# VH-VL binders against Large ribosomal subunit protein bL21 (rplU): the designs that were tried, part 3

Target 1, 133 residues: Large ribosomal subunit protein bL21 (rplU), of Prochlorococcus marinus (a2c733)
Amino acid sequence: MAEKPAAKPKAAAAKAEAKDQSDSYAIVEASGQQFWLQPNRYYDLDRLQAAVDDTVTLENVLLIKDGKNDTTVGQPYVKGASVELKVMDHRRGPKIIVYKMRPKKKTRRKNGHRQELTRVMVQSISIDGKALS

## First folded at step 1 (VH-VL)

Design nez3
Fold by ESMFold2, look of step 5:
Structure nez3 (fold): chain C 133 residues (1-133), chain A 120 residues (1-120), chain B 107 residues (1-107)
Amino acid sequence: as target 1 above (133 residues)
Amino acid sequence: QVQLQESGPGLVKPSQTLSLTCTVSGYSITSGYYWHWIRQHPGKGLEWIGSIYHSGSTDYNPSLKSLVTISADTSKNQFSLKLSSVTAADTAVYYCARSEWELLGYFDYWGQGTTVTVSS
Amino acid sequence: DIQMTQSPSSVSASVGDRVTITCKASQGISSYVAWYQQKPGKAPEPLIYDASSLQSGVPSRFSGSGSGTDFTLTISSLQPEDFATYYCQQANSFPYTFGQGTKLEIK
């Protein structure tokens, strides 16, 4: 009974229940970047100023697909849309080596850099206070 | 080598709280790994129960969320499972397991498992 | 919840045979699949993560493939120590879920 709905010409074979949300996602804008978020998955974002277990609500939602092949596109943001995140962890990510070209041709300066990251769990994607079906 | 070892009572009566502990050796439970409880029962196979992250945050299987608590005791390098109001359906082998930070949800080390029987 | 369906439920094979076990997800899960081997009385042991990456210490006769919804574990030349039950598991989203298992018996 929890079969993922199919929205194409096979409509008579498509089935859905309230808990089937495999196609649901939101595209959000944060810090000038776009993120594609699915419910019940973790993502690593640039460090957020929030404590572990805090909830963070993103409201700059550019697009929502609700898992029934419906897509709502914002102008620029979908009115009443939000994504709720739970902060799981703060950590420095993988080390990234940044080379700087030096005037001297014999050496390059090597700088280690690790991005500060916040790992979040997407708890819900909602429009007007109602989670996606 | 990382080692995980489950401990706790093997027999629990219905309606009681099942309490299990996983003792971790080789690494600190706060060192950036993720810690999980997984059970295996003959009727349902393998089932992920929940996780506690090195940060102390937890996530639970929604089917068990109102009944399950996972906690950590960093001074003993242990994490624990409490499952309330048990029934015969909770009879299973219980495993603790680990994921690396980059590979959350992939269980790279498992304890040996402990059998829990729920019976009057 | 994402359901993982394994085929076959059981297989008997001889040493040296090539064995293929398949796993189908109820929705697309990219490459977020692991495979485990479990021997009687023991915990599952990881074989494959991320659909095709071999876990450290696992013999090269084991391989994984697939993406999306269809995944395969292959043992290229079966050895006597490969008698076990094999499980697939999705790591795409909570709750993490496992296939029902495939029992591999060595003739």
Scores: ipSAE 0.619, ipTM 0.838, lowest interface PAE 1.5, mean pLDDT 84
Fold by OpenDDE, fold request of step 20:
Structure nez3 (fold): chain C 133 residues (1-133), chain A 120 residues (1-120), chain B 107 residues (1-107)
Amino acid sequence: as target 1 above (133 residues)
Amino acid sequence: QVQLQESGPGLVKPSQTLSLTCTVSGYSITSGYYWHWIRQHPGKGLEWIGSIYHSGSTDYNPSLKSLVTISADTSKNQFSLKLSSVTAADTAVYYCARSEWELLGYFDYWGQGTTVTVSS
Amino acid sequence: DIQMTQSPSSVSASVGDRVTITCKASQGISSYVAWYQQKPGKAPEPLIYDASSLQSGVPSRFSGSGSGTDFTLTISSLQPEDFATYYCQQANSFPYTFGQGTKLEIK
């Protein structure tokens, strides 16, 4: 009986489905996940080793869309691209209850897990030192 | 339990500066993270004015940014709002509010509000 | 700015009724939505945070749902004390913005 691999809790990728095609955005790699980032928006990332109000710069930018301009896709990253983040707070995600049943031992374990997160605000997206409007 | 109380003049003349203070009790503003000012024009919805963090960093509504200053006095456990060049459009009930550090942007505690009328 | 559009603007209902209020965001805002109740002459009181999390002390007849752009506040069985104005609010980005409100009146 093949042990069904424990479904890795899908980190709630806040897919900010930016419906507004007119807004600049970047796709970045952070904490092993891809995030759609727009200026002046909040995002929850895995716990960062930074203090509140610190600025963190992400350089692993996969894609940049500058408003009406063409999309720039990196291989694998867009050269010269960066995203500046302000650390807003550290928070805990929703409580996930994990039930583990061991059929042969008739033991039930109920564990609660709360993912440690860092809420950041995107201050700017830039390419070659120029901030996107 | 944390309590917030707004105070200030209920009447302000046009072109003057509105000044309000929020006094926090039962909780130190240095231990909390986010403090907010929100207003409600008569018969209208709610408008966020701005916020101050325990570090002293501030964020303002862009529509009011040039006119608004929020500051904190940790010695008095207070934070304040200054709104310059007021007009009739600034007549409103003004609320101070708090957000917990785990819940940025969610206003969990509110003051009772203070009414400010802008009139000549 | 992110616009929050509530519907309906007003609703008449009776005690015991199921009431649903919707809020639409102009952009995707994940689950960063709060709901507030405001009674006349009083400050808003928080009901829901993170779209679906009930605030402490709030009765279980209140519930929130939604993600992305569409959000819903539900009162499963309306009580006399529930007649008030309700507001949604986005906590996704500056500036924070509120819906225009929904006035819940007794039928």
Scores: ipSAE 0.019, ipTM 0.671, lowest interface PAE 5.4, mean pLDDT 87
Fold by OpenDDE, fold request of step 20:
Structure nez3 (fold): chain C 133 residues (1-133), chain A 120 residues (1-120), chain B 107 residues (1-107)
Amino acid sequence: as target 1 above (133 residues)
Amino acid sequence: QVQLQESGPGLVKPSQTLSLTCTVSGYSITSGYYWHWIRQHPGKGLEWIGSIYHSGSTDYNPSLKSLVTISADTSKNQFSLKLSSVTAADTAVYYCARSEWELLGYFDYWGQGTTVTVSS
Amino acid sequence: DIQMTQSPSSVSASVGDRVTITCKASQGISSYVAWYQQKPGKAPEPLIYDASSLQSGVPSRFSGSGSGTDFTLTISSLQPEDFATYYCQQANSFPYTFGQGTKLEIK
């Protein structure tokens, strides 16, 4: 009586449907400015106090739009909402030349300024721990 | 000057794993660049496959994410591509490329490319 | 994914001509656009980054412009060595995506 070997269940290769997160966005407050953020996009923020490759979480989310759901507007922030950012690099913005002349004093000053920036990638937008689809 | 050189088998059978290596010379891959794999199917446009940071973090094209692995060997100053379960659609010229940190996503240096044919 | 629609797919021109190639992004991508030149049997070579910044060593006859969704590559006076295929690319988001290419041929 030869025991028939148990057929190993064929693991159904779950086709990971690439969730097109392209329609979801959040408006966040960072460094006194408002930013429109979408997942998997780069943004330049004012210099963050974080290292390259660090994850930074923004909690001051003013508005969330899920592509399939109604817009949620915060008062002033959306409770439970957060945006996870990956720090990509630290960079300097374009050089701005400020020229000031004081005619009565016969003095002129030419100063250059470069804003310190941090490029981040939006990894995820979430509400109550659930990432937006 | 930085130089990139692709290497690997030019022929791969269907359902097998394609393995390629990019050797970098003139610059250390640990010095703070972003490294990329890009392919070009015959007669078609360019497709970004994925990238690896000097830290080892990776990003992949969602269309290929489940099939692609990119890794780095800092001791050899190389980074590699593995693409599993290849089909005829994976026949292409494969390029490795570089981006500066301040210019992420801009490919400033390219390898010469290596042709990979998927055939029985 | 952000789609880059490049036009025209091909253009015939003569030496000395002004040539313009356009690229339209499916979404706003600020100035995060690059342009590449590819000759037959060769790897792409970078021309422009940040929509309008010329890469080192690239002739000044090449220029880029645009912001948001509409971008343009211009060759002010075509040279014999400029006959090639050109690609736009967005560098704003993953996955990075390219235009379908424009083949510039001699008339």
Scores: ipSAE 0.014, ipTM 0.633, lowest interface PAE 8.4, mean pLDDT 88
Fold by OpenDDE, look of step 2:
Parts: sequence; structure tokens; C-alpha cells
Structure nez3 (fold): chain C 133 residues (1-133), chain A 120 residues (1-120), chain B 107 residues (1-107)
Amino acid sequence: as target 1 above (133 residues)
Amino acid sequence: QVQLQESGPGLVKPSQTLSLTCTVSGYSITSGYYWHWIRQHPGKGLEWIGSIYHSGSTDYNPSLKSLVTISADTSKNQFSLKLSSVTAADTAVYYCARSEWELLGYFDYWGQGTTVTVSS
Amino acid sequence: DIQMTQSPSSVSASVGDRVTITCKASQGISSYVAWYQQKPGKAPEPLIYDASSLQSGVPSRFSGSGSGTDFTLTISSLQPEDFATYYCQQANSFPYTFGQGTKLEIK
């Protein structure tokens, strides 16, 4: 089992830098959906084909907001933009019960579904290789 | 059933390093994804210190990051906390905890806690 | 950091009463909230996860609700064993943070 070097959690940014990072965000397209992503936050995406602790990079960035700076909107994507995600875990979503009733046929079907999800941590949002502050 | 037990010195002098160990039984730490240290100052709320994944990767509270080291010993089914340069503010009950693999961030099992007093 | 503001800090109630505790997050955190019960000298015990999901073995008189920023723990009919301190916790981002706690005391 290859000891993947412990990626230094970039979370060591000083107390002061943590405040400004809270205002940065990206809108990304993943799994056919759009997500509003902020650094150092968890998000549940559809099941990714990645292992826990892997880093996944999303390149389909629709929009970037860097703090108080101007918003960059892609056409359709922001060129050079990327979001780095750490795979935290694979999990199952809440159980959805689908109840279908056909009144005339007196047929009732009850199906349960649990969506397979991947919880990811947004490690960084970058443009042209530079991480947003 | 998984059980967690904290162990370590109950008294630490200021500026020294606090060292605690959590022994896990009934469950392999390599099977669960997320193990945590949490502390509670007397009469105060709870503070998350940091976590270690089954892979050995760690996450720390930014307020303590420079002072905290969490490690795991899979051979002993243990994970440990080191807190350097302790002060009176580090006097607390220290808990180790687990998050279920499907419910990351939710502490489903806790140790009984160990009291650590920082005094001269 | 995400702050969890818990209210009230203390509440006095009688057996059989309905009790409600609230927690407000400084930012939107979806449903990533847990509730814990802590008795004196004991470790916290999980009650609720994902804002509304009851932990295994927890009595049905406990319930959780909320999403986004506002969350609520409800005890429908208070039992003698329910007198304790309760904490909310966000599991949305690092660092994990807890509310200040609510001490539930007997009236």
C-alpha cells in the first residue's frame, strides 16, 4: 500500500487569511450538476471514481469569485480555472422511497433508493495555477 | 462493539508537550476512515483538535495546527495526540472519537475522556 | 471558522414538557449538523446526525430539524434521564465546531 505522502493540509493559513477565503467561491459543473464550492468546505457529489484521500481536479469551472475582486464568468468555462478536491469518503445518501400507485390496477410499488455519493473537501480554487486567497 | 480509551499523563507542566494515546478495541483503525481528538475545558464547550484518516493523513484545527501532531500506530490499533508548548488554557478533558465511514464528521463513538491539567 | 450559536444557554423544565433548543450557523451548512447529549462526568453521546436523522438506540422523543443556518433539537416529552447538557455541532467544514451548549435542568 503506497504511503501517499500526506498532502500538507493547506489549512494552516493564519487566522487572518481564513476570513478572506470564506468569500471566495467557484461554480463548477460536476456529474451533470452545478455546485457552489468554497474552500475548506465539504460537498457531496455523485460517486467519484477515486479512492479516499485522492485529489480530484475539476476543470469545468463556470464562474470564479475571488473575494472582493471582480467575478470571472466562463464561456462556457473559465479558462485556466480549476478546483482541487480531496476525496474524504464514499457515502450513501438518504433513503428515498418512491411510491407508485396505479389506482385502476390496484398495483402498488414501493422502491427504495440510496444515491451513492462522494464527500469531498475543497482544498483550493485556482486560476492559471494560482490559488485564490 | 467499538471502544475507545484515552491514556496519558494527567498532569503536564507549562511549555511541555502533552502526549495522549487512544486505544481502539473491537474495530480496526484501518477500517474506519476518520479518528478525532476533541477537548473540553472545564465548564466550557467542546473544541475539535484534529483528525487522522485511515491513510494516515491529518487535519488540524487552525488555531492549534502549529502545536498539534496526530499520528497512528496500526500495529497497536492506536492513534495519538501531541500538543506542544502547553499552557493553562490547555487544561481540559481530552476525548478521542470516531466518525463512521458513511457519516464523516459525526462523532458516533467516544472515549470516556482523560483529564489533563497544566500546572507548575 | 463557522460559528454555531446555540440558544438558550440554559432551560428549566419539568418531566413531560416539550423542550426546544436552537442552533444557528454563521454560514450555510446544508444539513451537516449533529446533536449530542452530555451528562456530568461523561462523554458526549450522539443523538442526531444530518440535522434530522436519529442515532441508533436514541428514543423517538428526540428529533432534529433544519437546514442551511437554522437548526432545532426537540424533546417532545421530557424524561428524568434527559436532564443534561446538549450541544450542536457542524460537520460541514474544518474546523468542526460546536455550539456553546444548553443545560437542561429540572424545574
Scores: ipSAE 0.006, ipTM 0.618, lowest interface PAE 9.9, mean pLDDT 87
Fold by OpenDDE, look of step 7:
Structure nez3 (fold): chain C 133 residues (1-133), chain A 120 residues (1-120), chain B 107 residues (1-107)
Amino acid sequence: as target 1 above (133 residues)
Amino acid sequence: QVQLQESGPGLVKPSQTLSLTCTVSGYSITSGYYWHWIRQHPGKGLEWIGSIYHSGSTDYNPSLKSLVTISADTSKNQFSLKLSSVTAADTAVYYCARSEWELLGYFDYWGQGTTVTVSS
Amino acid sequence: DIQMTQSPSSVSASVGDRVTITCKASQGISSYVAWYQQKPGKAPEPLIYDASSLQSGVPSRFSGSGSGTDFTLTISSLQPEDFATYYCQQANSFPYTFGQGTKLEIK
């Protein structure tokens, strides 16, 4: 009775755990404001002096969170941290009507303002040249 | 007024490449807008396929990235979609669309759509 | 990918009714949401952009609200031409994603 060789267990196809890239983020300082940035997301920053499709690197990173790792807080910036942004478009924000009245002088002025903005895509967040997953 | 019109074969065999063209009139595709392909499977929702910017930069849906190519012909004021190795799952109405000026990611103008059936 | 969960999937209403459709994003997307109307056999038409900005030519009975993860489309007084399928869409990140749609039917 010839012992039928035990079928080698089919290696369970490691379900590539879709690395939930959604958990990594950086807090950066740009244009005098702080932004919470995540990879592959749009953000509107104040007008950047860059062309569409240019890559802009932000180095003023205040905080970085790698999804599975501890939060690194800078003093004031995280050393070696950077965020790469792709310039997607230059745009104007919503029209804001500024109404100024001087009651004593019976003068009124109505002005419209539209903030110049740059829409960017966060391409990557990195520490010491290593992109966060 | 900007007008978009899809064109291409209405029937494609499995494993072949689906090719569509969007012809834009009333506006130049090089003027700084973002141009998109979106599809809708019968009775289903909308699925973004990919986009091409006036500069030629492209973005694709990761679910289709390996199979999709979007290109532009500025001389004809057209941009095109190629989807390789099609299956029955690729049967859909295909739309080309534009993003509004300064409103990237919002689709303000759409083509009428073209139906593509994948059938042996 | 950002998931857009739209509710309800269908709603029956009468002319003159107030109708509300909601969309929930799987993560915070600021105000980067659009709403579209689609009639049978037609392409989607834009209604709202940036969550609350009315598209040019769209009647004022349509309004949008929300920020972060929760968004709402409201039709204040339903008109006969408003019976259609409505979709939300996030414009915050690639890939762009849509809600599953809400079919608005005549009661």
Scores: ipSAE 0.049, ipTM 0.730, lowest interface PAE 4.4, mean pLDDT 89

Design nez3
Fold by ESMFold2, look of step 7:
Structure nez3 (fold): chain C 133 residues (1-133), chain A 120 residues (1-120), chain B 107 residues (1-107)
Amino acid sequence: as target 1 above (133 residues)
Amino acid sequence: QVQLQESGPGLVKPSQTLSLTCTVSGYSITSGYYWHWIRQHPGKGLEWIGSIYHSGSTDYNPSLKSLVTISADTSKNQFSLKLSSVTAADTAVYYCARSEWELLGYFDYWGQGTTVTVSS
Amino acid sequence: DIQMTQSPSSVSASVGDRVTITCKASQGISSYVAWYQQKPGKAPEPLIYDASSLQSGVPSRFSGSGSGTDFTLTISSLQPEDFATYYCQQANSFPYTFGQGTKLEIK
């Protein structure tokens, strides 16, 4: 199928093409969790070993929904499916307090903990190298 | 008080590059916020142009992406917009804006806006 | 891109009236909607985020509601300072998009 470059804001002479009123998503498994990923949305994942602006590809895709009512379910993963992510930033999440007791002195020790996170932007959802429409 | 202030030339000729700068006061542009350019066309609605994140990463409106560059100068606490090959359709009021990290895409502070006219 | 369609385009109303402005998204966007007020010659100012949360300092006569594709902004008792143009905006996905605006006028 031929691709066309994105158009500028509408001129007075021609009507715009009607856009598809459906949405696409993938359910992926990452870090033992499931994420519902839509194109062009950001998500916070457990820290990835990738630099800002790197592309990361997820292939453990449990389900893909094409916005045209097609749903492909994996067993457990959809063959040939992938989700392309761009790394936006890395940060630490909200503070979690962990209490530890020292048995010899019978004192409470208070430690803060923050989960390391990577924020990613979903660039595309693909099956067999073709992005969903 | 947080303040964003746009600056740049108000008149640009067709085919030239539009350059605007947003000066941020009250905190560092690297402090974990998101920074945006948004424009408002005469008699039309608002259009998001793109963002630069505190990390230095950028995202652009796909309708403009080959024409737009957003960059930051952290030593001046500024971020900038360059829009190449402008036409009359790029005549608009240009705003810079901020989002909090937790509320990306919600624009909680706006600059005053600067009017840019593209005319021969 | 997600299209945001506001209705009506213009409203004439009197001080004390209740006014409702609607915004429809071309696909489901959960609660990821903001509302802005803009007076002539000024930048837009945030009113509501996340469909129904009031921005700090916004009077309680403003309220927002909706989820999915249909959203409303309500002004319960119109005040003189409320005559302005109002915009909805989706924050669900790039590119972030705005409604075309609703102009609220006296009479």
Scores: ipSAE 0.608, ipTM 0.834, lowest interface PAE 1.6, mean pLDDT 84

## First folded at step 3 (VH-VL; from nez3 with heavy chain L104F)

Design n3d
Fold by ESMFold2, look of step 5:
Structure n3d (fold): chain C 133 residues (1-133), chain A 120 residues (1-120), chain B 107 residues (1-107)
Amino acid sequence: as target 1 above (133 residues)
Amino acid sequence: QVQLQESGPGLVKPSQTLSLTCTVSGYSITSGYYWHWIRQHPGKGLEWIGSIYHSGSTDYNPSLKSLVTISADTSKNQFSLKLSSVTAADTAVYYCARSEWELFGYFDYWGQGTTVTVSS
Amino acid sequence: DIQMTQSPSSVSASVGDRVTITCKASQGISSYVAWYQQKPGKAPEPLIYDASSLQSGVPSRFSGSGSGTDFTLTISSLQPEDFATYYCQQANSFPYTFGQGTKLEIK
C-alpha cells in the first residue's frame, strides 16, 4: 500500500461539534460554514483581524438553544442574537496534506497547507442583549 | 526534558496576597503551550485556578476571577500566581501545570507542588 | 459548573485484581475527560486523555472508556505500584473540574 498514513489529530473543539449536548449553544454562519458554539469553550476559526484579548461579536446566528428555554430557529438568522468571543491567540495551524479524489500514488513536494487560525473563547451567547451564559 | 518547579512562601497571613512562581526548564514558555495553576485542598479535591496562554492572555476560574492574577516573565522563563485576600480556605498544595495547544485542558506535566498554609 | 462524581470513593483490592472506577458528569461533555494517578506526597500524573487515549509511557493495563456523561477507568490486573488515588477531570468547558477522587488501597 503506497500511500502515507492519514493523520487523525485530536482537535477537541472540532469533535465537540458532533457529540455535544450541553445546556446552551448557538449555531452561527461565517464564510459559508456553520459552527456549533457553546459557552466557555474555545474554538479555532479562520484568521480574524482582531488583536489578542479583543472581543469579537458574531451576529449571523442560525439557531440558539437555551438550556432552560426552547430552541429558537432563525429564518435564516435569529433576530437580536449574538455570540461574544474573546481572541486568545493567532497562529498557523498544523501542517495538513490536502486530499483529493485521485489515484492512490501521489507524487508532489511534501509542502502541506497550513491554515491561518484564530483561537477564540466563547464568552456569552445573547438574545436582545440578555446573555444566556 | 520538561520540568516545572513551584516556589514561594509556605506561610501567608489572612487577608494578604499569596504569591507563587513556577520556573520552567527544558522548554520555553513562549513555545506554544498553555500554563496553569491548580490547587489541592486537604479535605477536598483538585481545583483549577486559571491559565495563561502563549499570547499572554489569561482565563480564570469564575469563583476566583476577582482575586486571581496569573502573569508570565519570559526573560526568566517563569509564570506566577497572585491570589489576593486569602483566608484559611486557601490553604492547599499549589501546582503549576502544562497543556499542549491541541489538547488544552489536559495537564500533561505537573510541578511537584508547594504547600501553602494561611494562618495567623 | 460541571460536577464530576466518582464512584466508589475508596476500594480495597489485591494484586492481580481487576479494578473499575466510574465518573459521571452533571451534563454532556462528549469525550473530554482525563484521568490522573496520584501517589502520597506526589503530584498527579496523567493516565488517560480524551476518555480513552493512553498517555505516553502508561502501562496498557490501564484503559478508559465512555462518552457523554458516563466514564470508566479500568485497571485490568492490579500491580503493587497502582495503589494510589485516582481522579477524573472534564476538559469540556471552563471551569475545568475534577472528581473527588477514588482511593485504591491494598487488601
Scores: ipSAE 0.335, ipTM 0.744, lowest interface PAE 3.9, mean pLDDT 83
Fold by OpenDDE, look of step 5:
Structure n3d (fold): chain C 133 residues (1-133), chain A 120 residues (1-120), chain B 107 residues (1-107)
Amino acid sequence: as target 1 above (133 residues)
Amino acid sequence: QVQLQESGPGLVKPSQTLSLTCTVSGYSITSGYYWHWIRQHPGKGLEWIGSIYHSGSTDYNPSLKSLVTISADTSKNQFSLKLSSVTAADTAVYYCARSEWELFGYFDYWGQGTTVTVSS
Amino acid sequence: DIQMTQSPSSVSASVGDRVTITCKASQGISSYVAWYQQKPGKAPEPLIYDASSLQSGVPSRFSGSGSGTDFTLTISSLQPEDFATYYCQQANSFPYTFGQGTKLEIK
C-alpha cells in the first residue's frame, strides 16, 4: 500500500495588500486657501507659475493624516512635510458673476470673472522625505 | 464614455420656431461643465449659438441673442435649443457639444449633428 | 467680437508633406485657441486645446503653437487620413468664434 506523497501546500500567493492609499491626506495652504489633498487625485488650484508636466512642491502643509496613524497638526505647518504636485493643465474657472447694487444711487453693476486655474495631480505626500503609504 | 445626440425636426417653415434637443449619455449634465449649440451652414464655417452651464446660466451669441433660448432638463439629462422666427439663413447642420475644459470653451465631445432645413 | 482669420483657405499637399495652417486673432487671446478636424459629413473632432496641448488619442504628428494673436497648427508628416477641413477657434471669451477653415486636399 504505497503511501500517497503529501501534496506540498501551494504557497499562498501573498495578495499584495493594495495599500489603501485612499485614507491618507494632507491639508495644505496654497494661494491663501486651504486644500484637502489626497494622493493620485486631481485638484484645481489658483494659477501656478509652472509649465505643464512640471512638478511643484508645496511645503505649507497644515495637517497630515497617514492612513490609520495619528494625525499630525502643524504649528502653523508640519515640519518636514511636503506635497508633490504634477501640473496637468492650465485652465480657466467657471464664470463668476459679481453683482453689485448701490441702493442709494440706484446703480447696478454686473461683472463677469473667470479665475485662472491650474489642474494638478497629487503625486505624493511626504514627511522628512518619506512618502506616505 | 460621454455621448451626445441631437434630435428634432429636419424641416421647419419660415417664421416658425426651430426646436432641437441634445440627449447626453454616459455623463450627467449637472456635473459642472458647459453645454453648447453650434451650427454650420452648408459649405460654410462653424458658428457658436450659445451655451448653458450646469447652474442654468446661459450665454448666447449676440447675433442671435434675441431669437435663441437654451434650456436644460436635468431629469432627462437633456438640453435644448429654441430658435424663433427662422429664415433660410438658419438652414444648417446643428451640433451639440460639451466643454470638458469648462473654463476655456474647448469642445471635446460633439454630437453627430442634425440637419435642419428651413423651407416653405 | 474676436475675429479669427485662418490661412490658407485651401492647401494641396502630398502624403509625407509638412503642412502648416495659421490663425490670427483680432486681439490678444493668450493661449486660448483650439484646433479641430472635420471630415465630410462628420462632426468636428478636437485636435489641440490651449494652443499647444494635444487632445487625447490624437497622433503626435499634430502640433500647435502660438500665443497672443498668432497661432499655428502643424502636421509634420501628412497621412492619407489627414485630408480634411481644419478650423481654429478662440476660447478666450464669448462669443466663441471660429476661423473660416482650411481645406487640406490631396495633390
Scores: ipSAE 0.000, ipTM 0.615, lowest interface PAE 11.5, mean pLDDT 87

